# Designs tried in a protein design chat: VH-VL binders against q9umr5. Part 15

Target 1, 268 residues: q9umr5
Amino acid sequence: SYKPVIVVHGLFDSSYSFRHLLEYINETHPGTVVTVLDLFDGRESLRPLWEQVQGFREAVVPIMAKAPQGVHLICYSQGGLVCRALLSVMDDHNVDSFISLSSPQMGQYGDTDYLKWLFPTSMRSNLYRICYSPWGQEFSICNYWHDPHHDDLYLNASSFLALINGERDHPNATVWRKNFLRVGHLVLIGGPDDGVITPWQSSFFGFYDANETVLEMEEQLVYLRDSFGLKTLLARGAIVRCPMAGISHTAWHSNRTLYETCIEPWLS

## First folded at step 8 (VH-VL)

Design qg4
Fold by OpenDDE, fold request of step 11:
Structure qg4 (fold): chain C 268 residues (1-268), chain A 123 residues (1-123), chain B 112 residues (1-112)
Amino acid sequence: as target 1 above (268 residues)
Amino acid sequence: QVQLVQSGAEVKKPGSSVKVSCKASGGTFSNYWISWVRQAPGQGLEYLGYIIPEYGTANYNEKFKGRVTITADKSTSTAYMELSSLRSEDTAVYYCARGSKWFDSTPYYMDVWGQGTMVTVSS
Amino acid sequence: DVVMTQSPLSLPVTLGQPASISCRSSQSLVRSDGNTYLYWFQQRPGQSPRRLIYKVSNRDSGVPDRFSGSGSGTDFTLKISRVEAEDVGVYYCMQGTYWPPTFGQGTKLEIK
């Protein structure tokens, strides 16, 4: 039998968004138990990411307990960050494949419809004033806002991304790294035509430097310091990159070509 | 200086398949987008799809209804375009073109082109 | 798909005179990253296409400064300040902002 699949949605999503993915999995892997977690839907997805991590943890623990051979995680957009944190705080998870589906793994720094809705009077260049405040950090989007021009504020005020990245000292950093390294494979999916994740290379742990030049994963301090295990995972062949152009942000979970190429191989 | 060299002209019957090759020389292309474009005689240009040889990830113009398959062999620096269920309307010169490095930009960069491969479909 | 419309389709020009080709898109080509993925290609008789301009106004290496690209949003122009004999061929605009990439009909430049 196939290992169970757990799906975590993105910002403003619901379980209905993944109806095509469920269809594809059922067709190619019949009998697979797929659970789309119906937590923090709609506007509730704006709640702090640590709160979401706790909620999703409570939901996945029973599923993992019933699947001693392991499970697969498919985590879309913001959900990819939730899942990474989830695997960092769980010392007994049994995740075989962690599929990060167009997630801003290294953060977000760009104008989007989501940001305009939440911060209608703010420009990208000024969001640091809001996001790196105590009340700003009560919103999930600000939890992974990464302003390359205000690195000091990011490092000191980011209550989520900077911590799970090991960019700011935390008493649990070593334990989190150990826990995350329990994953069998990290599958990174994204592409240049996404239109939301900015820069799109963030899905592959690339990001802007101070001059807004996008650097690769291997050039990032978190990799060089192996602060949460990226270098170790790469060395043991556990990181898979699957870039694809021609896919918009809202189509990553519904495109058949993408599924067959980047998702299906890791569900066996 | 990178060059793309394509396979020779093909003559095919309707309903058959054709596979065109594109080999890079003078540099690497495994980490680049490789695009395929065709041009019917006396007509304009039409985009078919792309591949990243390093990862084998490909995508296609939906207009071709799954008749196009793009593959690559990074060990030989060669990309392939296969078109099945050939019809007379598929008669065209087929080009491969190099896009940017996959991490830098898009398949549509296309700064280096092959010499083209003429495919004729006739009964 | 995004429709690219070129004008004119035929362009007879006297040697040494300027030439101008227009390209219009059915929708704005500005992406969320702020870039506009509009390209110009030249295809001389019997040859493969050659990229002249990328992202509206950037000339490729080896392209003479006689060629220039301009425009924004949905309206774009390729200009040749002084047409030479080697400029004979078909010119295409292409958008890479939306999937799939699409080309204009082509403009055939000939010498009078």
Scores: ipSAE 0.930, ipTM 0.955, lowest interface PAE 0.5, mean pLDDT 96
Fold by ESMFold2, fold request of step 11:
Structure qg4 (fold): chain C 268 residues (1-268), chain A 123 residues (1-123), chain B 112 residues (1-112)
Amino acid sequence: as target 1 above (268 residues)
Amino acid sequence: QVQLVQSGAEVKKPGSSVKVSCKASGGTFSNYWISWVRQAPGQGLEYLGYIIPEYGTANYNEKFKGRVTITADKSTSTAYMELSSLRSEDTAVYYCARGSKWFDSTPYYMDVWGQGTMVTVSS
Amino acid sequence: DVVMTQSPLSLPVTLGQPASISCRSSQSLVRSDGNTYLYWFQQRPGQSPRRLIYKVSNRDSGVPDRFSGSGSGTDFTLKISRVEAEDVGVYYCMQGTYWPPTFGQGTKLEIK
């Protein structure tokens, strides 16, 4: 039988968005138990990511307990950051495949027009003033906002991303690394036509340097220091990269070619 | 200096298939976007799709309704484009083009082009 | 699909005179990273296409400085300051912002 699949949605999202993905799984892996977590829907997805991690943790524990052979995670957009934090904080997780669908794993530094209802004067060049404040860190978007021109402020103010990346010292770093390394495979999915994740290479642990030149995962300090286990996972053959052009941000979970190429092989 | 050399001209009947090869030499291949574009006689250019040979990941213009398949052989630095269920309107010169490294940008930078392969479909 | 419209479709030019080709897209080509993915290609008679300009205004290596690209949003222009005999061919704009990438109809440049 197939391992259960747990799906975690992204910002301003809900379980309905995954109806096509569920159909594909049912066609190729009949009998698979798929749970699309119906937590922090819509506006609730703006809650601090640590609140979301706690809520999703409570939901996944009984699912994992009923599946001692393991489970798979499919985590979309902001949800991929929630899932990575889950893998770090849960010493009892049994995740085989962690499938990251266009998630801003190294952060986001993109257009802010969709945020102007909340931050009316925002532009990507000035949003750090809001996000790197205690008030700003109460919003999920600011928990992974990563301004490459204000790295010192990011490292000091981030309540989430700098911690799960091991970019700032904290007492749980060693334990979180050990927990994360228990994952079977890390499947990284994304592409240049996404249109929202900026840089799109954040989905592959790439990110901007100070000149807005994108550096690969293997050039990142968090990789070189192996601060949360990326170098160890790569050496183990556990990191799968599956880049696909021609897919917009809202289409990752409704594209059959993407599913067959990047997701299906990992749902054992 | 990378060069792309394509297979020779083909004459095909409607309903059959054609497979065009594109061999890279003098540069790296596997971690690049490899794109396919066609041009009907006296007409403009039309994008078919791409592959990243390193990962085998490919995607296609919907217009070709699953008739196009793009593959690659990393060991020979060769990409292939197969078009099935051929119709007379598929008569065109088919080009391969190398884009950027997959991580750097998009398949659409297409700086290096093959010489083209004429495919003629007639009954 | 984004429609790319070129004007003129035929461009006879006297040697040494300037030439200008316009290209209009059916929607903005600006992405969230602030870049505009608009390209110009040249196809000389009997040859494969050659990239001239990428991201609106950046000349490719080996492209003479008499070629320049400009524009923003939906409206773009390729200019040749002094046309030479080697410039004969068809010029295509292409957008790479939206899948699938799409080309203009082409502008055939000929010497009068």
Scores: ipSAE 0.771, ipTM 0.887, lowest interface PAE 1.1, mean pLDDT 92
Fold by ESMFold2, fold request of step 11:
Structure qg4 (fold): chain C 268 residues (1-268), chain A 123 residues (1-123), chain B 112 residues (1-112)
Amino acid sequence: as target 1 above (268 residues)
Amino acid sequence: QVQLVQSGAEVKKPGSSVKVSCKASGGTFSNYWISWVRQAPGQGLEYLGYIIPEYGTANYNEKFKGRVTITADKSTSTAYMELSSLRSEDTAVYYCARGSKWFDSTPYYMDVWGQGTMVTVSS
Amino acid sequence: DVVMTQSPLSLPVTLGQPASISCRSSQSLVRSDGNTYLYWFQQRPGQSPRRLIYKVSNRDSGVPDRFSGSGSGTDFTLKISRVEAEDVGVYYCMQGTYWPPTFGQGTKLEIK
C-alpha cells in the first residue's frame, strides 16, 4: 500500500486548487489516503508563518500518528516554507518524501502582480523598508522577503526565513537540523517560467548575490556550513532536483506531465 | 568550445516517424537546456521543446504535444528528438541548440546550434 | 503564445549605410526579476542561426559593435550602424519571457 500524502497550499490558496493533483494520485496510486489541509485559506495565508506552522502542526500530528510507516508531504509555494519549518520543529515527524512544489526556499525578491496587489506603492527595491520592520513581519510575504541588497537588515529583522535557514545563530539550530535530517527525500520542483518565485532558482535553494547573479545551492553559505542539513542530504543522495520549464506558478499542481515526471516516482 | 553534430538528412513517408540525434563534443552537455527548433523551407523558426539531460526532464510546445519526444543519453552526450505521425507540413530543417545551464537566469538563449537535419516527408 | 512581429520583412540597404529592424511583441516581455528576455539571431543563407543580442541590448561574444539592440516593454529595435557585406542574411527576434519561446517572422537584409 502507498503512504498517506499530506498537501499544504500556498499564498491566497485553498484546498480546492489541488483537485487535479488528487485525481492524478488516485489514478496512478489507487488507495492512497490524501489529505489537503484546509487551513489558512485565502487571506488567512497572509498570517505570520510561525502562526501557520503551529496550526498545520496540529493538523498533521494525528495523520502521522495513524501512519507509523511514514507519510509524504506535497507543499506548494509558500506552503513549502511552512513544511520545512514543520520538519525542523517536529522531533517526531515521520516524513519520507518532502516534495517542494515551486517554493521560495531561499526567499523572494520579485516585482510580481501579487507584490503590486499587496503593496501598490512599492517595488522590490524599496519593499525592505516595510518588510524589515516589526509591523512588516506580521505578514507572511515579509517573513520570506529576501532583499540581496540589504542583507544585514534581512539577517537582523527576519522572524522566520533567516532562522529556518540557519542564517542567524539561535539556540534551536542543532535540534532543528537533526529533525529536518530525518526526512527520507527532499524533492525540489520549479522552473524558469514560474513567473512568481523570483529568482525561480529559490525553489532549488539558489539565490542572488549582491549583484543579482544567481548562486546555486552548492554555492550558498547555508549549504557550505550545512546549517540545516542540505550538504548532508545531498551527500546521502536524498536531494532530488526536478527542474521543468513551461509551467506557470498556478499550474504546478494541475499539470499531468509535471506530476508524472517529478511527483509520482516519490509517492511510494 | 562545444560543438553540436546532428544526424544526416532523412526522407520519410507520411504516417511514419523520425528520430534525429544531436551529439555534443568539446564541452559539457548534461547540465544545459538542450532545445529543438525547426524551420520549414523558406519559413521562420518554430520551437519544439527541450530536455535537461542531467535530470531527464523535458517539455514540449503544445502544438507538438503527443507527437514529439525528446530524450538524452548522458553517457554518449547525445540528445534525440523523435517526431511521429509525420505529415507533409513537417518537412523542415530540425536544429538542436544548447542553451544556458539549467540554473542560469538567461532562458532559451540557444547560443550553440547544430548544423541542422533536413527531414523531408513525401508520399 | 506571444506573437512577435518584425518590420520590415525585406530590407535592401546600401553598403556602408545604417539599417534598422523593428520587433513588436503582443505583450510585455518584462519578467518579475526586472529583466527583458528579448533576443536577436542572425542566419546566413544555408547556415544555422547564430547568437547576436541577448536581453535586449547585450552583444554576444564576437559580435561587432556596429550591432546594437534597444527597446522596452513591447517594442524593440536592432540597428546596424554601417552595413557590411558579411551582414547579409535573415534576422530574427525571439522572446524567452513566456513559454513557449517564439520568433518573429524574420527580416531579410540584402545589399542593393
Scores: ipSAE 0.810, ipTM 0.898, lowest interface PAE 1.1, mean pLDDT 92

## First folded at step 10 (VH-VL)

Design gh2
Fold by ESMFold2, fold request of step 11:
Structure gh2 (fold): chain C 268 residues (1-268), chain A 123 residues (1-123), chain B 111 residues (1-111)
Amino acid sequence: as target 1 above (268 residues)
Amino acid sequence: QVQLVQSGAEVKKPGASVKVSCKVSGYTLTELSIHWVRQAPGKGLEWMGGFDPEDGEPIYAQRFQGRVTMTEDTSTDTAYMELSSLRSEDTAVYYCATVSYDWYTGRYSFDYWGQGTMVTVSS
Amino acid sequence: QSVLTQPPSVSGAPGQRVTISCTGSSSNIGAGFSVSWYQQLPGTAPKLLIYGNSNRPSGVPDRFSGSKSGTSASLAITGLQAEDEADYYCQSYDTSLSGWVFGGGTKLTVL
């Protein structure tokens, strides 16, 4: 039998958006129990990410308890950050595959339709004024906003991303790293035609330096210091990178070729 | 306000086909996702198909695949449902309805309904 | 039979609380798809009553509420009134059928 699959959605998503992904799983892995967590939908997806992590944690505990052999996570966009935090904060998670589906794992520095709607007078060059304030950190988008030109503000003000990356000293860092490293595989999915995640290499733990040059995962300080376990995980052969061109941000969970190539092999 | 006005009642013989229309007013058809739901006498609601609200492609319930065609004429803001090879069990009221996304809640619903079209299949 | 199971009828006296259940499976409600509820008065089209498990559209009284737990959903009507006498349908999405599904319907009688 197949391990249960838990799906965590992104910003302004619905469970309906994952209907094709669930149908693909049913076709290729009949009998798999798949659950799209029906929490923090619509405008509730803007709530602080730590609040979302707590709510999703409560939802996954009974699913994991009923599956002692393990579960898989498929986590889309903002949901991939929720899932990475879950892997760190849960002392007893039993996740085999963590499938990160076009998630801004190293942060976001792009003008998106969501940002224009929320902050219509802002642009990426000045959004740090809002996001790196206590008021701004009450919005999920600001929890992973990463302005490469104001790194000192990011490091001091980020209530979420800087913490789960181990970029700021905190008492849970060793435990979170240990918990994260219990994952069986980390499957990173994304591509250059996404159109929303900026830089798109954030889905692979790449990000801008101060000159907006993209440094790959292995060039990032969080990797080099192994602050939350990326270097250890890569050395173990547990990181899978599955880039695919030609897919827009809203199409990752509805592309059959993407599913067959990047997702299906990891749903044991 | 969205209004959906359907064509009048039809009486058909077994083996014939029927084409029910659904005229949209208050919005343009291209802004809406029209679905079709039928209800046999004394029975419940049954989804037949419609245009997917996320990708805009037609989707048909498995039991009607091969017998149903759903089309739209954007020049007249009219949606159509054609059901072929009619049987007596196809006697029902046929509704058109919109399926809409609410960004505030992140949810879909069948929010606006036509008045219904009675189709009677008898020999 | 629909994949969403509802009791065929329920009844209550004016002022009472009634609930209508909607039982699904791991391929619909249990997969995380939300539940909507529709009220149908005799001879009329269905009307949206609840969507997204618990949201009320404008014009629907506060005494109607919805919830979802596990593979099941529930519609609750408090302060039952004569005008609540109708048929009620739950609705969700099902991945095994690749489509929208309605429950079999529940006739509510106000005694």
Scores: ipSAE 0.744, ipTM 0.891, lowest interface PAE 1.3, mean pLDDT 92
Fold by OpenDDE, fold request of step 11:
Structure gh2 (fold): chain C 268 residues (1-268), chain A 123 residues (1-123), chain B 111 residues (1-111)
Amino acid sequence: as target 1 above (268 residues)
Amino acid sequence: QVQLVQSGAEVKKPGASVKVSCKVSGYTLTELSIHWVRQAPGKGLEWMGGFDPEDGEPIYAQRFQGRVTMTEDTSTDTAYMELSSLRSEDTAVYYCATVSYDWYTGRYSFDYWGQGTMVTVSS
Amino acid sequence: QSVLTQPPSVSGAPGQRVTISCTGSSSNIGAGFSVSWYQQLPGTAPKLLIYGNSNRPSGVPDRFSGSKSGTSASLAITGLQAEDEADYYCQSYDTSLSGWVFGGGTKLTVL
């Protein structure tokens, strides 16, 4: 039998958005129990990410308990951050493959349709004024807003990304790292034609420096310091990078070629 | 609000084809995702197909694939459902309906329905 | 034969509470797809009653409520009224069929 697959959606998604992914899994791995967690859909996906983490945790615990051999996580877009946090706070998770599907793992710094909808009069360069305020951090998007020009504000005001990255000292950093390292494989998926994740390399833990030059994962402080276990995971061959061009953000979960190349190999 | 007005009742012989129309008003057809659901006399609702609300592609129930064709005329805001190779079992009331996304809840539903078109297949 | 299973009929007296179950599987409700409910009065087209498991469209009384758990959903009607006599259908999406699916329908009789 195949290990259960748990799907966590992104911003403004619904379970229906993942119909093709589920169909792919059913076709290639018949008998697999696949569950899209129907929580925080629509505008509710704007809720603080820690709130989402708690909700999703409550949903996955029973599934994990019934699957002693382990489960797979497929986490899309914003959901990838939720899942990473989930695996950081759970000391007893049994995740074999954590598939991060076009997620802004190192944060977001770009003008997207989603952002413009929420902040129509805000520009990318000025969003820090909103996102790094107390009320701004009540929105999921701001929880992973990473302004490279205002690193001090990010480090001090980010109530989510800075913490799960271990960029800001906190009492749970060591434990969270230990928990996250329980994952069997970290599969990072993304691509240059995404159009939403900015920079797209964020899906691979790359991100802007102060000059908006994109640095790769191995150049990031979180990697160099192994603050949440990236360096350790890479060293033991547990990180898989699967970039793919020609895929828009809303198509990562609905592309057969992408599924076969980047997702399916890790569902066995 | 959306209004869906369907064409009148049809009587067809086995082997023939029927084409039912559904004219939309209140919104343009391009803003809507039209689906078709039929109901045999005294029976339940059966989804036949429609246009996917996320990507706009036509999707058909497996049971009707190859026998049903759904089209749209945006110039007249009219959706069409054509069913070929009719058989007695196709006797039913055919409904057009909109499938809409609710942004607040992130859910889809069949929120507006036409009045239905009775199609009778009889030799 | 419907992918979603409903009781063929339920009944209740005015003022009572009735529930209609909708039993699915791991390929629809259990897969995480939401459930909608529709009311069909005699001789009329179906009307959306509940969407997203538990949400009421405008104009639907709060006597109607929906819930979802596991592979099943339920419609509850409190303060049953004569005008509630109708057929009720649950609806979801099924990945095994790659399409939307309706329950078999439940005839509600108000005694």
Scores: ipSAE 0.926, ipTM 0.957, lowest interface PAE 0.5, mean pLDDT 96
Fold by ESMFold2, fold request of step 11:
Structure gh2 (fold): chain C 268 residues (1-268), chain A 123 residues (1-123), chain B 111 residues (1-111)
Amino acid sequence: as target 1 above (268 residues)
Amino acid sequence: QVQLVQSGAEVKKPGASVKVSCKVSGYTLTELSIHWVRQAPGKGLEWMGGFDPEDGEPIYAQRFQGRVTMTEDTSTDTAYMELSSLRSEDTAVYYCATVSYDWYTGRYSFDYWGQGTMVTVSS
Amino acid sequence: QSVLTQPPSVSGAPGQRVTISCTGSSSNIGAGFSVSWYQQLPGTAPKLLIYGNSNRPSGVPDRFSGSKSGTSASLAITGLQAEDEADYYCQSYDTSLSGWVFGGGTKLTVL
């Protein structure tokens, strides 16, 4: 039978939003136990990401305990950062496939309708004033805001992303790297027509340099220094990149072709 | 306040069709997702279908697929449910209800209901 | 795949606490879909009591509360009153049926 699948949603999502993904899994992998973690919905998705990680950790423990052969994670948007943190902080996880659906793995730096809904009078060039404050870091969006023009503020103020990327030194870096490397496969999904994740290459661990030129994963310092295990994982052949054009941010979990191409092969 | 007012009771013969209407007041129909739920005498509630509140596509319960059509007329703010090939076991009260999203909690529910329309199928 | 199972009936005396269970499966509540509860007084349309597992819409007394754990949900009514005599339905989404599902209903009798 198939390994259980755990789904972690993004900002302002609900479990209902994943109904099509779950139906696709049921059609292709009948009998698979799939759980969308029904936590931090609506306004609660703005709570600090470390609070969300703690809550999601408590929810995944019993699921993993019942599945000694392993589980799969499908983690969407903001949820992909939650899942990467889970893989780092859990020394007893048994995750085979970590499937990252258009997640801002290297951060977010974009003026989109999605973010303008939350900060309607702010521009991406000015959001660092809000996000890189102790008050701003109490909001999930600011936990992964990554302004390439204020790198010193990012490195000092980030309570989440700079830590899980190993961009700021901390006492848990070695153990987090060890835990992350226990994953069987890292499946990175995203595409140029997403419209929200900025740059869209953040879903593949790419990001802007100071000139807003996108550097790909293999050009990033976190990769080159192997700060949390990306270089090691790629050398094992465990990283899968599955870009797909023509999919908007809210459609990744409801596109059948995307599912068949990028997700289905990894749900053994 | 949102009000859903349904058409009156219907008596039909087996094999016929019925079309129940649901008129919206207090909001425009385009702002609502109308679903249909029926209840046979002495039985529980059964979801029949409606328009998905997230993508706007019609969804029908499997057991009614091919027999039910749900439509909306925005010029009259009226939703319709048409059930064909009627059988005696289709005798029920048919309700329209709204399915809405609450952004504060991130949840969906059937929050406003019509008064119900009794449809009786007998020869 | 199982639908939502409720006890056919429950009863209690005025002032008592009553609990109505809703047992689902891995394809609905266990998959992470939330639970809503509806009250249906005789001869009337259902009325929303609880949505999103535990949220009360305005106008619903706080003696009605809901919870969800694992594959099951529960509606609790404290300070039972004669007016609470009604049918109660739980509701969620089911991926095997690809649709919304209601429990079979529970008749609450106030003794």
Scores: ipSAE 0.707, ipTM 0.868, lowest interface PAE 1.4, mean pLDDT 91

